# VHH binders against a5wdp0: the designs that were tried, part 22

Target 1, 213 residues: a5wdp0
Amino acid sequence: MNKHNKSADALSLYLVTDSALCADKGLIETVLAAIDGGVTLVQLRDKHASDEALYTTACELKEAIAGRVPLVINDKVQIAHKAKLDGAHIGQGDLSVKQARNILGHDAWLGLSINTLAQLQQTHHHHLDLLDYVGLGPVFATATKQDHAEPIGLEGLSTLSKASVLPTVAIGGINHANARQVYQTGCHGIAVVSAICAADDPKQAAELLIAQR
Key: E = the ipSAE of ESMFold2; O = the ipSAE of OpenDDE; V2 = 0.75 times the mean of E and O plus 0.25 times the DockQ between their complexes.

## First folded at step 23 (VHH; framework vhh_7sr4_2)

Design w2 (at its last look DockQ between E and O 0.75; V2 from the best seeds 0.62)
Fold by OpenDDE, look of step 23:
Parts: structure tokens; C-alpha cells; sequence
Structure w2 (fold): chain B 213 residues (1-213), chain A 122 residues (1-122)
């Protein structure tokens, strides 16, 4: 089913959707414009949507994208399977990599979030043949008075990217101001949300990001 | 209505152990980062431990190797196993649910429990 080449270049400009940010222009319209601008992979994500709503959106978005770029879904592996999406992206504490792969099948895209070198090493040891790429991050984080999250930064990203034997996409707080530096770490791609979803011109936003590669 | 209810606190001797629980309701638990904070009167609230939606954890320096945070998404509960307790661990411990977006690197909000008193004294 999956007709896309699972190359590192497919991760170059990774769009993660946000329905709230896309509300004014429309989710589908925003995604299509972004693809016109150079987005190479789309991840459907909606933290607060029901599974039924996500499935509906997934089907509509898949149809609209019409095979131009891979479409994956965040966490919801069963929805990916049911809607016949190209794959899914999961976190460390989500469904196991093995279980996810079993659900999606051999040809589907499967990505895993990585936060530490130890996680990366464990992934290499146990799941190397089951994954297509890893998300590394968060690279950047906005500090709040009650938030003690520690991002990996550019140095951490560089370390993880160089250590990875899988294609890599940088995750977390990436935008037009820092994309160039992220690309310079050796990471194969960048994942963005608001940089495109909240832009007045999603196409132009995407063009400006990919140009920094 | 969002609700976080801490339990498991109490009085313990130095070197003892406690296990705190935080039962959550009124929101999609599995989508939130959970954390334990602690606070003494007149001082700022400090991070004890984080567990993100993906399950990876972080700890305050003073509790590393002694405390363990975990979560059960099927029970909407986050736990804090506290071993080798010290007098300086005495504080009100708070559970918090954090609306944190790993792709944006942003926190959009948080919810807090009422807190549970932990007292370590001989």
C-alpha cells in the first residue's frame, strides 16, 4: 500500500498539524498549501479530538493529500491502520514499537520519539528493524515559572543525530528563527507546528523553512 | 471538572519509605505530562519528578536514586515512590497535570492537587 520511498529526505520538512491553529484557514487548506511550499511529510495530530473525529479527519486529509506526501498519525496506530494511512509516530510510553509494527504492517511508516542517548541506544539494540525514523527532542522549550522541562538543545541534537543509525527528524520548538541551526546539526529534517499552522501564508512559511536546509 | 487528589503522605522516620498516589479525573490523562512538586512554608515550590506522556522521567537532583515517578494511564493515576527518606524531604507534595506540547516545546496550562503532607522525623 505505501508507495512512498522511506528516505531521510522525506523527513526534510515535517508538518505536524494543529486543528486549533488551522481553524481560520482550514486544516486541509493549510496542509495542502504547506505541501505546495515544500512540506515532505504530514503528521495528523489532535490532542483533544475523539478517535472518531480523528478518523474522519484522517480520511478527509488522506484524500486531499492524494499521495503527494506521506501521511502519518500521532500515537493512534489503530486509526492509521483503519484509515489506511501511511504510518504512525509513537512515543516511548505509548504502544510498544513491536505492537505498533504488528498493527501497521511491514510497509507502513513508524517513527519513535527519542529524548536521551540511552533511549537511542536501546532503540538500536531492540527495534532497529522495526522503525523507519526517530524524532529527536525536544530541541527547544519555552520556559514557564512552573515548567522545569529541559530541552536537549542544539548540542544534544547534534550528539543524538550523529549517534543515530536511523533517519532523524528534530522535534520541539522549531521555527523560522532556528531552523537553519537545526539543519546544521546533521539532523535530516525538522518538525514544525505553529511555524506553518499559524502562518498567514502556510505555503510561504514552508518555503522559507525548507530554504534553510 | 478537573480534579487531582493526592494520597499516601504521612509521618515517617529517616530512612523510611512512602508511596504517594495522585488520582486524576476530568481531563484526558494520557495526553498530559504529570509531575510531583514539593513546597515548604515560605519557600518556592520545587520540582521533584516529571513523567511525560511518553513515559520518560526527570528528577530533581536531591531525589535522584531515591524517588521514582510512574504512571498508570488505565487508572488515571501517577505515583511517587519515595525511598531512603530524609528530614529535608519534609514538605507538602503536590501533583500537577501539565498540558505540555513536545512538538512545540510549550506548556499551555496546568492543574494542581490540594497537596499531601510528608514529614520525615525521628
Amino acid sequence: as target 1 above (213 residues)
Amino acid sequence: EVKLVESGGGLVQPGGSLRLSCAASGFTFKEYRMAWYRQTPGKQRDLVADIYKGGWTKYGDSVKGRFTISRDNTKNTVYLQMNSLKPEDTAVYYCTAIDWDEWEGKTYGDYWGQGTQVTVSS
Scores: ipSAE 0.607, ipTM 0.911, lowest interface PAE 0.6, mean pLDDT 93
Fold by ESMFold2, look of step 23:
Structure w2 (fold): chain B 213 residues (1-213), chain A 122 residues (1-122)
Amino acid sequence: as target 1 above (213 residues)
Amino acid sequence: EVKLVESGGGLVQPGGSLRLSCAASGFTFKEYRMAWYRQTPGKQRDLVADIYKGGWTKYGDSVKGRFTISRDNTKNTVYLQMNSLKPEDTAVYYCTAIDWDEWEGKTYGDYWGQGTQVTVSS
């Protein structure tokens, strides 16, 4: 495995896309501006797109990014393979880690979402050689009257980060107001969506976030 | 059309067991957080059990150790195994599907079934 190409530093500021939030400025333009501002990795995610639309977008993003940062896709490992993306991120209950690695090949990025210490321990025991990083979360959540939304919090994030032998990216509710506290837990990076995708100035938003590292 | 259909309710004696099922359709089931709530007449709904898409669970204090939530993504079904039932468990039990976005830590909406009655005799 080529560890130099898959450095934990690539997780420093991890942009997850949302095409609807980018509609005013355009997805490509938002991503390129965010990279100029300090985004180190991009995940293509569109909750509402068909596989055909996702594939088209993946190809357009890959061309526009032109190798400046890794480009991964959420969940759709076959699309990552077909579009020759740099990798994928999967969740618990999606494709198995082994299936995803078989499709992607040895060199591609593969990340897995982790919510509990038990999941982290299972990952270390069964999947350690198959993964490049773990996503830890949700760190924060917006609570509602009927939704307890029990996030792991900063203490939970710190516990999981210290326990992980894989590089870590923090996931869930991260924005300008809390990014410094998140970095201070010792995770390798933060993942954001609306903090950049919905920003008036995505480049500046990225600059302000990475400055908190 | 989103549809949540609860079943498995009924009358049971104290100490007995019931297994509730909720069959779901009209949305991508595996992407949803699922939960059971219950409501007694004149009271607010209470969370009984909660299960995230990755299998992470939470329970209300009064049911911990007695109830177990589970899901089967191949059958689009969530279950509630209810053991050691008490008269206080008498309620209408509702299945819910929650559009939860883990990357944003945000709930975008929810759906509710019509409920199934559970009655534990005194």
Scores: ipSAE 0.536, ipTM 0.841, lowest interface PAE 1.6, mean pLDDT 89
ESMFold2 (binder alone), look of step 23: mean pLDDT 82; pTM 0.815

Design w3 (at its last fold request DockQ between E and O 0.67; V2 from the best seeds 0.65)
Fold by ESMFold2, look of step 23:
Structure w3 (fold): chain B 213 residues (1-213), chain A 122 residues (1-122)
Amino acid sequence: as target 1 above (213 residues)
Amino acid sequence: EVKLVESGGGLVQPGGSLRLSCAASGFTFKEYRMAWYRQTPGKQRDLVADIWKGGYTKYGDSVKGRFTISRDNTKNTVYLQMNSLKPEDTAVYYCTAIDWDEWEGKTYGDYWGQGTQVTVSS
């Protein structure tokens, strides 16, 4: 398929996996239950896995999802290509948007993390036709003693969402307590990790999140 | 075992330059946000420069335009190029590795090197 057929509705409830948080229930069981509950897109992410382990997991997850929702991978664009995933999400990193699109092909999903208005403006100027969506954030962050985190907040999210020409998914610190406020900024969707991955009932967790839209 | 080893500190005259390096091991370097902090005796550590896994950089106001942070993911090394040094830049410089998860909005941990002394004086 091509990006003309890619709907912003797929961003509505965007699950990002975390293998440690899914360990008790199992990754596959968590993802399938979450899809049953209303997750519209899954991003495979495992910060600690080797590339070989991540590839194996990608293939297993792709088979289990069976095309019910798009499956993308975090950062590992070549694994997305090799495993025939639906696409990838990348950060402001070594692999350029152009290189990622070249590897993935015209039709795959490609998203980019945006933390600042300057990054959004550069994206619009240089990469607009290469991307399907942008991830805006982090919206919320847990404070640390050294203040390493720098959240954009709801005001920052609203500013970036209004400025964005591309579909938007909000990222960072989103859970049941704040999801309604996040949706109210006008972004096309929300990304969650622990709100679903750590839930006793991932299906119900997903249902409760999407109901806030 | 996480290990951060700073090098490149020393004594330099005002107006001079130094390049600090931090060699990292024991973690997946490319997935970490890296930073340089500095500390003068009796004061808290202050942010000097910050570089995210995606290459976004941020600088403390007093060093912007004079210092440049960079990283080489193939060598697991972060650098701080320090130009136009002033006596006020005298401090112990610490390399930090920050397990930042932007998707969850959390820091899962931070690691600190032993520090390298930079002294700017005649």
Scores: ipSAE 0.594, ipTM 0.858, lowest interface PAE 1.2, mean pLDDT 89
Fold by OpenDDE, fold request of step 30:
Structure w3 (fold): chain B 213 residues (1-213), chain A 122 residues (1-122)
Amino acid sequence: as target 1 above (213 residues)
Amino acid sequence: EVKLVESGGGLVQPGGSLRLSCAASGFTFKEYRMAWYRQTPGKQRDLVADIWKGGYTKYGDSVKGRFTISRDNTKNTVYLQMNSLKPEDTAVYYCTAIDWDEWEGKTYGDYWGQGTQVTVSS
């Protein structure tokens, strides 16, 4: 049984790790400090690491967190299973939601990135019972070429959050400058990366973010 | 060194088919979004098809139902199957790799191929 309650509040401050940004202070140290500051869920992410390295890191991080908050991994569902993590987050086009759920089992956290209302509706129709939460975004995006996925903005986030039957976490470009506005949309939580990982004081950074809720 | 090498372009009659390939090297292919763009002289470069690292696809309106983008991560290759080609599909087609971070909403960079000419004419 999953020792964590799969409530919307668990998504309040969602930390996504970045090994490069955490290099100076250390990944584990940064995560623990952030948890002390109010992080409610941690997602291990490292697109540059091998699966073997990710597995090792996952195990170390899991041990360090010691059940204080859920630990999920980005995309790598098999690693989540092998390392006995609390769950995984997958994107559109990744493993099917059903496949991911089969790998993780019934008790694990499974999140899915949602980018459009159509995707949300489809998800509700086909996968409602298989998911624990959805990530909505990107809310904000830096000037990408016009042809890249456009950010949904605060208005889009509000629309999707209201439409969602599942707990929601906002994804994309969230930091101390915009967290309050994101929370005000009705979204249950915010996912942050550099706002905490690159902070001189990850604990304080987390405190300042969660205080905006 | 990052390298994207496109192939498969050429001359084809209306209604014909082509399959473009883009072989990538010098970066972790499976972690990048891949896309095909096309450009006609004097006009802006337009998105033809986009495929995310997980396989989610998006197409330009003008090519929906006719073109299919796919990727093979074991070969570090992205493909564009072009069916029912029209004269208006004539352009230089470019392959691009995009370093996109959905959690930060940021593109850290992109790489481009040299382009391959596709000409649809009777």
Scores: ipSAE 0.715, ipTM 0.948, lowest interface PAE 0.5, mean pLDDT 94
ESMFold2 (binder alone), look of step 23: mean pLDDT 81; pTM 0.804
OpenDDE, look of step 23: ipSAE 0.659; ipTM 0.926
ESMFold2, look of step 24: ipSAE 0.584; ipTM 0.865
ESMFold2 (binder alone), look of step 24: mean pLDDT 81; pTM 0.802
OpenDDE, look of step 24: ipSAE 0.642; ipTM 0.928
ESMFold2, fold request of step 30: ipSAE 0.544, 0.577, 0.543; ipTM 0.858, 0.863, 0.859
ESMFold2 (binder alone), fold request of step 30: mean pLDDT 81, 81, 81; pTM 0.805, 0.800, 0.802
OpenDDE, fold request of step 30: ipSAE 0.704, 0.699; ipTM 0.943, 0.943

Design w4 (at its last look DockQ between E and O 0.61; V2 from the best seeds 0.57)
Fold by OpenDDE, look of step 23:
Structure w4 (fold): chain B 213 residues (1-213), chain A 122 residues (1-122)
Amino acid sequence: as target 1 above (213 residues)
Amino acid sequence: EVKLVESGGGLVQPGGSLRLSCAASGFTFREYRMAWYRQTPGKQRDLVADIYSKGYTKYGDSVKGRFTISRDNTKNTVYLQMNSLKPEDTAVYYCTAIDWDEWEGKTYGDYWGQGTQVTVSS
């Protein structure tokens, strides 16, 4: 694993990949361009890929990034370990924090999605030493079913970011139109998907986002 | 192509039990949150139960303590065990795969089965 500083600044511009959106330009090409534009951390995510395909992609992407920024994977902690990625990000309904940490080892990046103050408090109480950062959100969301997480909005994000003792990255519906407001909440970074993956110029897209910090 | 096929519905007396099954195909089942909804004619479709990929569950208030949702990822199947059935549980029950993207703040694709009729009557 590449050694990176696990500082809050590493979360400044967090890219989450989408293979479908990156299909025309290429996933690797898009990620590299985005890094050139100011992306500080990359999360490999593909909800539709097999584990085998995801592992292959992970290895290729790791090689291409060549240690420039941390590379983590969404949910698939075993793949992170096998491919020797820098870490993983897990959700509330995924593998437990303890289990994930045991698989990754103590040096790897581990992030957790949080969408309520109660979850944050519980995390502080039980998992503070096991996590490197928390994702707060969704900040913005379209109309959701009753069983989906409600968006926390900018006010909720401000509350959670101030309450967090861990570095924070804002998650959910973040793009060029709202990035500045998100940064102004005190959150250390923003996570984006389509804002970069679907852009005609991923490098420029990243530059425009990080400039709003 | 995504496909969801419900089964196990039927006519049962009050206090009886049924077990619904939903066979899924066309997507990576183990990575998706699955849910059961129910609907009566002219009314909105309501959440009955929800289960995350790793087994975390949620239930509608009206079915708590009576219904149990479970899943078998090796069979790509989600189940709904319904005990102590009441006439008000009568509805068409639907299985769905929830494609929630927390990073985009969007739900992609409502995948629904054809539904299975559950009738609770004396």
Scores: ipSAE 0.561, ipTM 0.922, lowest interface PAE 0.6, mean pLDDT 92
Fold by ESMFold2, look of step 23:
Structure w4 (fold): chain B 213 residues (1-213), chain A 122 residues (1-122)
Amino acid sequence: as target 1 above (213 residues)
Amino acid sequence: EVKLVESGGGLVQPGGSLRLSCAASGFTFREYRMAWYRQTPGKQRDLVADIYSKGYTKYGDSVKGRFTISRDNTKNTVYLQMNSLKPEDTAVYYCTAIDWDEWEGKTYGDYWGQGTQVTVSS
């Protein structure tokens, strides 16, 4: 089934928010500047906020973005529905894909994180018609202790990207130093957090990232 | 103040079962990756089992098929069900809370409990 209004180009530069990293400049100001710089999709994420605070922020962000790019939320599918966001992104341990699509409706964006070929194969077999894209990662990971991170690397990303029949966005550890290499694997876009959220100039940061495409 | 309190350790016979619990407080439990490590004297800590905030799990090779990690986010508790215990499983078992961010590919910190002794002996 063809998906109205949903293009893989929306994944080109995918901003994931972090309210703490945005605190100095403000979340809304950071997101709007980043959109001006070339961000094509925004995911609201605040890993420490209550559902009530997330809902309030979602409504404020939706109004500020004013439809310039899609706005999705991390994990909180019910909040996406209540705030009439453009969709959601979920992980393997979250609400099932079927349940999420049922809550969101046919037209909303729905993405799923994929770490392994087995997960991708399960997605293709069981959920292909229910998803708009997959997030592939984490591509890079650095940690205080070696055993806390198992990145898929550029080779893993390339393998998964080429195997995927759904549009792909690369996630995990992506910044100005590696974005070109990530785009060269053939994924449709990159997801970034601190590369934009912590930047002195979020607009310029977004411009420099998209220029690597 | 982050607090991790292990319980359920003790002496058990080979082939027996034991269930460890780790009660957590002082952080948003459902957002943390949780793990069990074990340590024998003179050695570094080894990963036993790992459970991510989103629910997927991984296991050390020596315990795969025998141990099961689980979590109850309503009780802020992570569990380790240990079946078919062997003398080689004798160790201090530590509960760990890991602030993992998949979107950044970073660990922002980790916290460790005091450990609970498991001894497998006839």
Scores: ipSAE 0.563, ipTM 0.854, lowest interface PAE 1.4, mean pLDDT 89
ESMFold2 (binder alone), look of step 23: mean pLDDT 82; pTM 0.812

## First folded at step 24 (VHH; framework vhh_7sr4_2)

Design x1 (at its last look DockQ between E and O 0.50; V2 from the best seeds 0.56)
Fold by OpenDDE, look of step 24:
Order: sequence, then C-alpha cells, then structure tokens
Structure x1 (fold): chain B 213 residues (1-213), chain A 122 residues (1-122)
Amino acid sequence: as target 1 above (213 residues)
Amino acid sequence: EVKLVESGGGLVQPGGSLRLSCAASGFTFKEYRMAWYRQTPGKQRDLVADIWKKGYTKYGDSVKGRFTISRDNTKNTVYLQMNSLKPEDTAVYYCTAIDWDEWEGKTYGDYWGQGTQVTVSS
C-alpha cells in the first residue's frame, strides 16, 4: 500500500468513479485527467461490475495512478486488500468498521458514510481509532423514498463538519454549481461523480471544482 | 432486462404465516438494497421491510417482531417471512430493488415486481 499522508487535505477533491459515465473517454483516462486537474483522492466504484471485473479494473487503475493520489474502493474491502489498494470506503449498511479495518490492516484508508449526528457521535465513541475520515451526506438529494436518507443540506453539513473530530468529505449531489458553498461549511473536501466523470474535459472540470475551495 | 417476480401470497387466517419470495434478474443483485412494500386499493404504497446488501434490515413499525426480511445472494432472491398475520396486513405486496446513489444523491431505477396478493381473513 502506498503511504499517503492521511491529512484532511487529501480529501479536498474526492473523485468517485462511474464506469458508465466514463465509458466514452475511458475510466483510466478520465481519472488521470482528473488527477491532473487537482483530484486528491480517487474512489473506485461500480455497482454493475462483477467482483472479478472490479478487481481487474482496480489493479489497472492502481498501476495507472502510480501513487500520485490514494486509491480506495467503495464497499469492496476484500478487493482492496487483494489488489493492495490504499483503502476502502464503507456505508452504514456494509461491513462493520471493525471488520473492514481487520481486513485492510492498520495503514489503509478507511472511510465511513455518516448521515446523522447520532451516527457521528456513535462513531466517535466506538470507532474513532479505526477510521481515517467520514463522508457526510447526502448534502443534496433529489426526491427519495421514505426509507432513504434525507438530505442534510448545507446547514446540516456545517453542523456535522463542526462536530466531527475526523477529516470530513461532503457527499451527495455536489457539482460546480454548489461546490463553493459546500467548501464554505468547513468541510475538508467534496466528493464528486458526474461533475467530473461526465465532463467533456475532466481535467478542466477538476480544476474548476478545486478552485472553489 | 430487470425483472422482479413475487410469489408466495395467498389467503391465510389471522395468526397464520406466509413466506413471500422475490426472484430477481437483470442486475447485480448483491449490490442492491431490496425491499418489500405493500399497498391497498386507494392508499399509498408503504414500506414493510428492507434489507441492505450486507444484511442490515429495517422494518415498518406495524410489522416489527412479526415479519423478517432476508436475502440469498446466490439465488438472487429476497424473502419475507410473515408471522402472526393480522387482517390489517391484507394488501398487495411488492418487491423492489433500491438503487440509491449516496454520492450523487439520486435513486437510479425504480424496479418493481408485479406484486402478490396477501389476504388475512377468518
């Protein structure tokens, strides 16, 4: 695993990949361009790929990134371990924090999605030493089913960011139109998907986002 | 093509039990939250239970302690064990796959089965 400084600055511009959105330009090409534009951390995510395909992609992406920025994977902690990625990000309904940490080892990045203040407090109480950062959100969301997490909005984000003792990255519906406001909440970074993956120029897209910090 | 097919519904007496099944195809089942909803004519569709991809579960208040949702990823099937059934449980039960993207703040796809009728009556 690459030894990156697990600072809050590493979360400044967090790219979450989408293979479908990146299909025209290529996933690797898009990611590299985005890194050139100022992306500071990459999360590999693909809900439609098999584990085998995802592993292959992880290895290729890792090689291409060549240690320039941390590479983590969404949810697939075992793949992170097998492919020797820098870490993983898990949600509330995924593996437990302890299980994930045990699989990844001590040095790997481990992030957790947080949706409520109660979850954050529980995390502080039980898992503070096991996590490297928290994703806070969704900040913005379209109409959701009643069983989905309600968007926390900018005010909620501000509250959670201030309450967090861990580095924070804002999650959910973040793009060029709202990035500045998100940064102004005190959150350390923003996670984006389509804002970069669907951009005609991923490098420029990244540049424009990070410039709003 | 995404397909969800419910089965196991029927007529049962109060206090009885049913087990619903939903067979899924056309998507990576293990990556999705699955849920059961129910609906009566003229009313909104209500959440009965949902299960995360890693097995975490949530239940509607009216069914807690009586219903159990589970999934078998090897069979691409989600189940709803319904015990201690009541007349008020009478409804069409629907299976759905939930494609919630927390990173985009969007739900992609609203995949529903055709539903299965559950009738609880003496």
Scores: ipSAE 0.592, ipTM 0.931, lowest interface PAE 0.6, mean pLDDT 92
Fold by ESMFold2, look of step 24:
Structure x1 (fold): chain B 213 residues (1-213), chain A 122 residues (1-122)
Amino acid sequence: as target 1 above (213 residues)
Amino acid sequence: EVKLVESGGGLVQPGGSLRLSCAASGFTFKEYRMAWYRQTPGKQRDLVADIWKKGYTKYGDSVKGRFTISRDNTKNTVYLQMNSLKPEDTAVYYCTAIDWDEWEGKTYGDYWGQGTQVTVSS
């Protein structure tokens, strides 16, 4: 793991993977093309993979990326440790921040999802020195018949981003149509899934997103 | 076939308690965010409480401190302990199972029970 890469600039365009969305082009090919297009950090996520399959994918992806950008994993801190990834991102209710840092070591990336000002304040009071960044969101949500989403919106994002002493990455529903507005709130970066993973041309998709900055 | 079956509703005096249960089958229970919603006639369904697959919980403002959501993944069951009940808690309570993706801001799917009536007589 390399602490020298823990600049907030690594959050500028944060790709979160989805193996099903990448199926036609392939996960590795999609990620490498996206890095060529301007992705600055990759999070491995596969909601439905077994831990064994996820570990194998983590090792393959680490080798393919070859240190060009940080590679972190969603939730599975032990897999990050075993595969020697650059770090992890955890959510509310996952392993505690202290447990995750203990497993990962001092130098690895560790990020935490934040949905409310109260959560951010608690993080500042209890975990500030243990985290490298926070993920703020979900900024947007797609409407459903019964709305399960709790989006914070652009105003909520702006409020949280300005209150945070840690670097911020915006998460949730971000795509080419809204990326400029998201960057304009003052967050350090944006996280995307389908805007790149489902794109016909992942390199071009990444180029168009980072140009919004 | 996915099924969510609520139980434990009924008639209760103000200040009383009820414990709702929702037995789930036909899907991988531990991988879902579970929630309780309630609905009174003519109104939108309101979130009462939810519990994420990793155990994080959230509550609606009107029930904080009085209600507790929990889950037992070995029994595929989610619970709602309802204390200090008030007449305004009268509603049909629905159990839900939600495939929520915060990174996309999208619900990929949801399942709903048929509901259980809770009536708090003033």
Scores: ipSAE 0.569, ipTM 0.857, lowest interface PAE 1.3, mean pLDDT 90
ESMFold2 (binder alone), look of step 24: mean pLDDT 81; pTM 0.804

Design x2 (at its last look DockQ between E and O 0.47; V2 from the best seeds 0.54)
Fold by ESMFold2, look of step 24:
Structure x2 (fold): chain B 213 residues (1-213), chain A 122 residues (1-122)
Amino acid sequence: as target 1 above (213 residues)
Amino acid sequence: EVKLVESGGGLVQPGGSLRLSCAASGFTFSEYRMAWYRQTPGKQRDLVADIWKKGYTKYGDSVKGRFTISRDNTKNTVYLQMNSLKPEDTAVYYCTAIDWDEWEGKTYGDYWGQGTQVTVSS
C-alpha cells in the first residue's frame, strides 16, 4: 500500500458511499466500476451500519480496491486504524484533530469539514500540520419547509477555497448538472454520493463527472 | 418510535434565564441535526437555534448572543440556555430532530416534540 500518495489530485473525484443507494448493483461492484470511470478517492460511509458491520465492510472494500485509490472512512477513525484503511474524514463535532492524527499515524489521510471562514482560520492557526485536506460545504442543499438549511453556495465555496492553505474538496448537493461550476470555483475536487451510487451505470457516471473538471 | 420530550419552560421575569432540555429516544441521536424552534400565537414557527451532528451551530438574529444551543450525545439530550430574556421571547418552544446529510446536501425527514411554554412577564 502506497501511504505517500497524498497529492491534491486524489481529491479530483471523491466518491462517498451509501449502501442503500448501491443495493441493486452492490456496494463493491459500484465502487470498482466508479474507480474504472475515474473516481480518485473513496470514502466509506454507511449511516445505518453497526460498528462491527462497518468494520467488516471496510475490510472487504479495502481488499477489493487493492490500493488502486485511497480508501478513507467517515467519522470512525478507530475503524480506519483497525482495518488499516488509508485514512479518515472527520467533522467539527467529532474526535479532535490531534486525537485523530495520533490514532491514524503520520502517513494516513485526514480531512476536516469546514462550513465557515472562522472554522477555516481556526484550522489554519491550530491544526495545519495535522490535516491533508478540508471539505468545504454544503455547497448546495434541498430542504423541507421546517428546515432552515443555508448552503454556502458557489460564492461561499469560492471564498473558502481561495482562503484555504490546504487542498479543498467541495461537498453537498453536487451532481452532473453543477459539477463544472463547482470545479470552476478553484477547489481541488468534488465529493458526490447519489450522482454515482444511484446511477444505472456508475462507471459512465464517474466518466461524465470527471470530464467536467 | 421516535420521541422528543421538552422540559424546562415556565414563567420568568425580564432579564432572567431559563434552560430548556429535550430528551430524545427511538433514533441514533448522534446522527441527527437538532434544533429549537418557537411559535408565538398568530405567527409561524421560527428557527431559534440549531446544532448539526458535525458541530456547526446557527442562531436566529433576535437571539444571537443571548441563547446557546448545546448537545450531550451520551444522554441523547439537546439544550437551549436562554439568557437576558425579553417579553418578545414568550412562545412555545419546540425541539426538532432533522435527518441531515451534508454530503448530499439533503434533509430526509424531521421529527417534532410537543413543545414547552416559555413566558417572560413582569
Scores: ipSAE 0.548, ipTM 0.862, lowest interface PAE 1.3, mean pLDDT 89
Fold by OpenDDE, look of step 24:
Structure x2 (fold): chain B 213 residues (1-213), chain A 122 residues (1-122)
Amino acid sequence: as target 1 above (213 residues)
Amino acid sequence: EVKLVESGGGLVQPGGSLRLSCAASGFTFSEYRMAWYRQTPGKQRDLVADIWKKGYTKYGDSVKGRFTISRDNTKNTVYLQMNSLKPEDTAVYYCTAIDWDEWEGKTYGDYWGQGTQVTVSS
């Protein structure tokens, strides 16, 4: 059972973890410091960990966070369920929204990455009652292959944010240099990775980001 | 060390079929998008097929309906079933693992195999 309100404000400062970046200070320590700094939601993500290792980390992190903010996991919906996390975030091409919701149950957070207006419209049509928020992006991106999602930019973000019926969090290349502009689009929150995970002071990093809202 | 090894290429007549395999090692295979590209001498490398970690697929326009990409995460292998082959399908086919990070908006890298030659000729 999710004790957190699924409000747009919960997306204000969305931390996505990176175990490699957090290795020096420790993942848990970094996350807790970031929460102290104003992080409002944490997503556990590790592309290199086994499911077993990820489950262990999820449990430890959940315990450490102690319900201060929602903890979701990237893509690994089964782990979210098993570890009784607050929810999960899935991308395009991952597990279907319906399948994810069935696994997580009614109360869990479920987010979906959205890259285009068409995807957003389809989401509104088919999955509105199944999702709690959408990640919009990537807002900023380096050169990508043709098969990668094109960056939507600030203008695209503004368009999608305004069109969205669901709470929105901006995804992709967001940091201290561009957070203010991202917030100004009307997006409810920003998701960051290295801006906090690689910071010498994760707490301060978080404080500086949320202050731009 | 990341390693991708393609196999299954060869000479085939028009209308024939081939099945390419790419064995991957040195990374968490199940977490990566895998793709097949092809390249002819002097030309750019083109996307043939793409498969997400959960099985979603995308194809180049020229191969839709004829080629099928699939993956077996238990074997760390991606496949390309090529049916109804045409002379214009002649190329070196490359397997790649794509490390795209949507949260950072960055590709941290792509890994490539050595390629396997596919020749379609009567």
Scores: ipSAE 0.587, ipTM 0.931, lowest interface PAE 0.6, mean pLDDT 92
ESMFold2 (binder alone), look of step 24: mean pLDDT 81; pTM 0.805

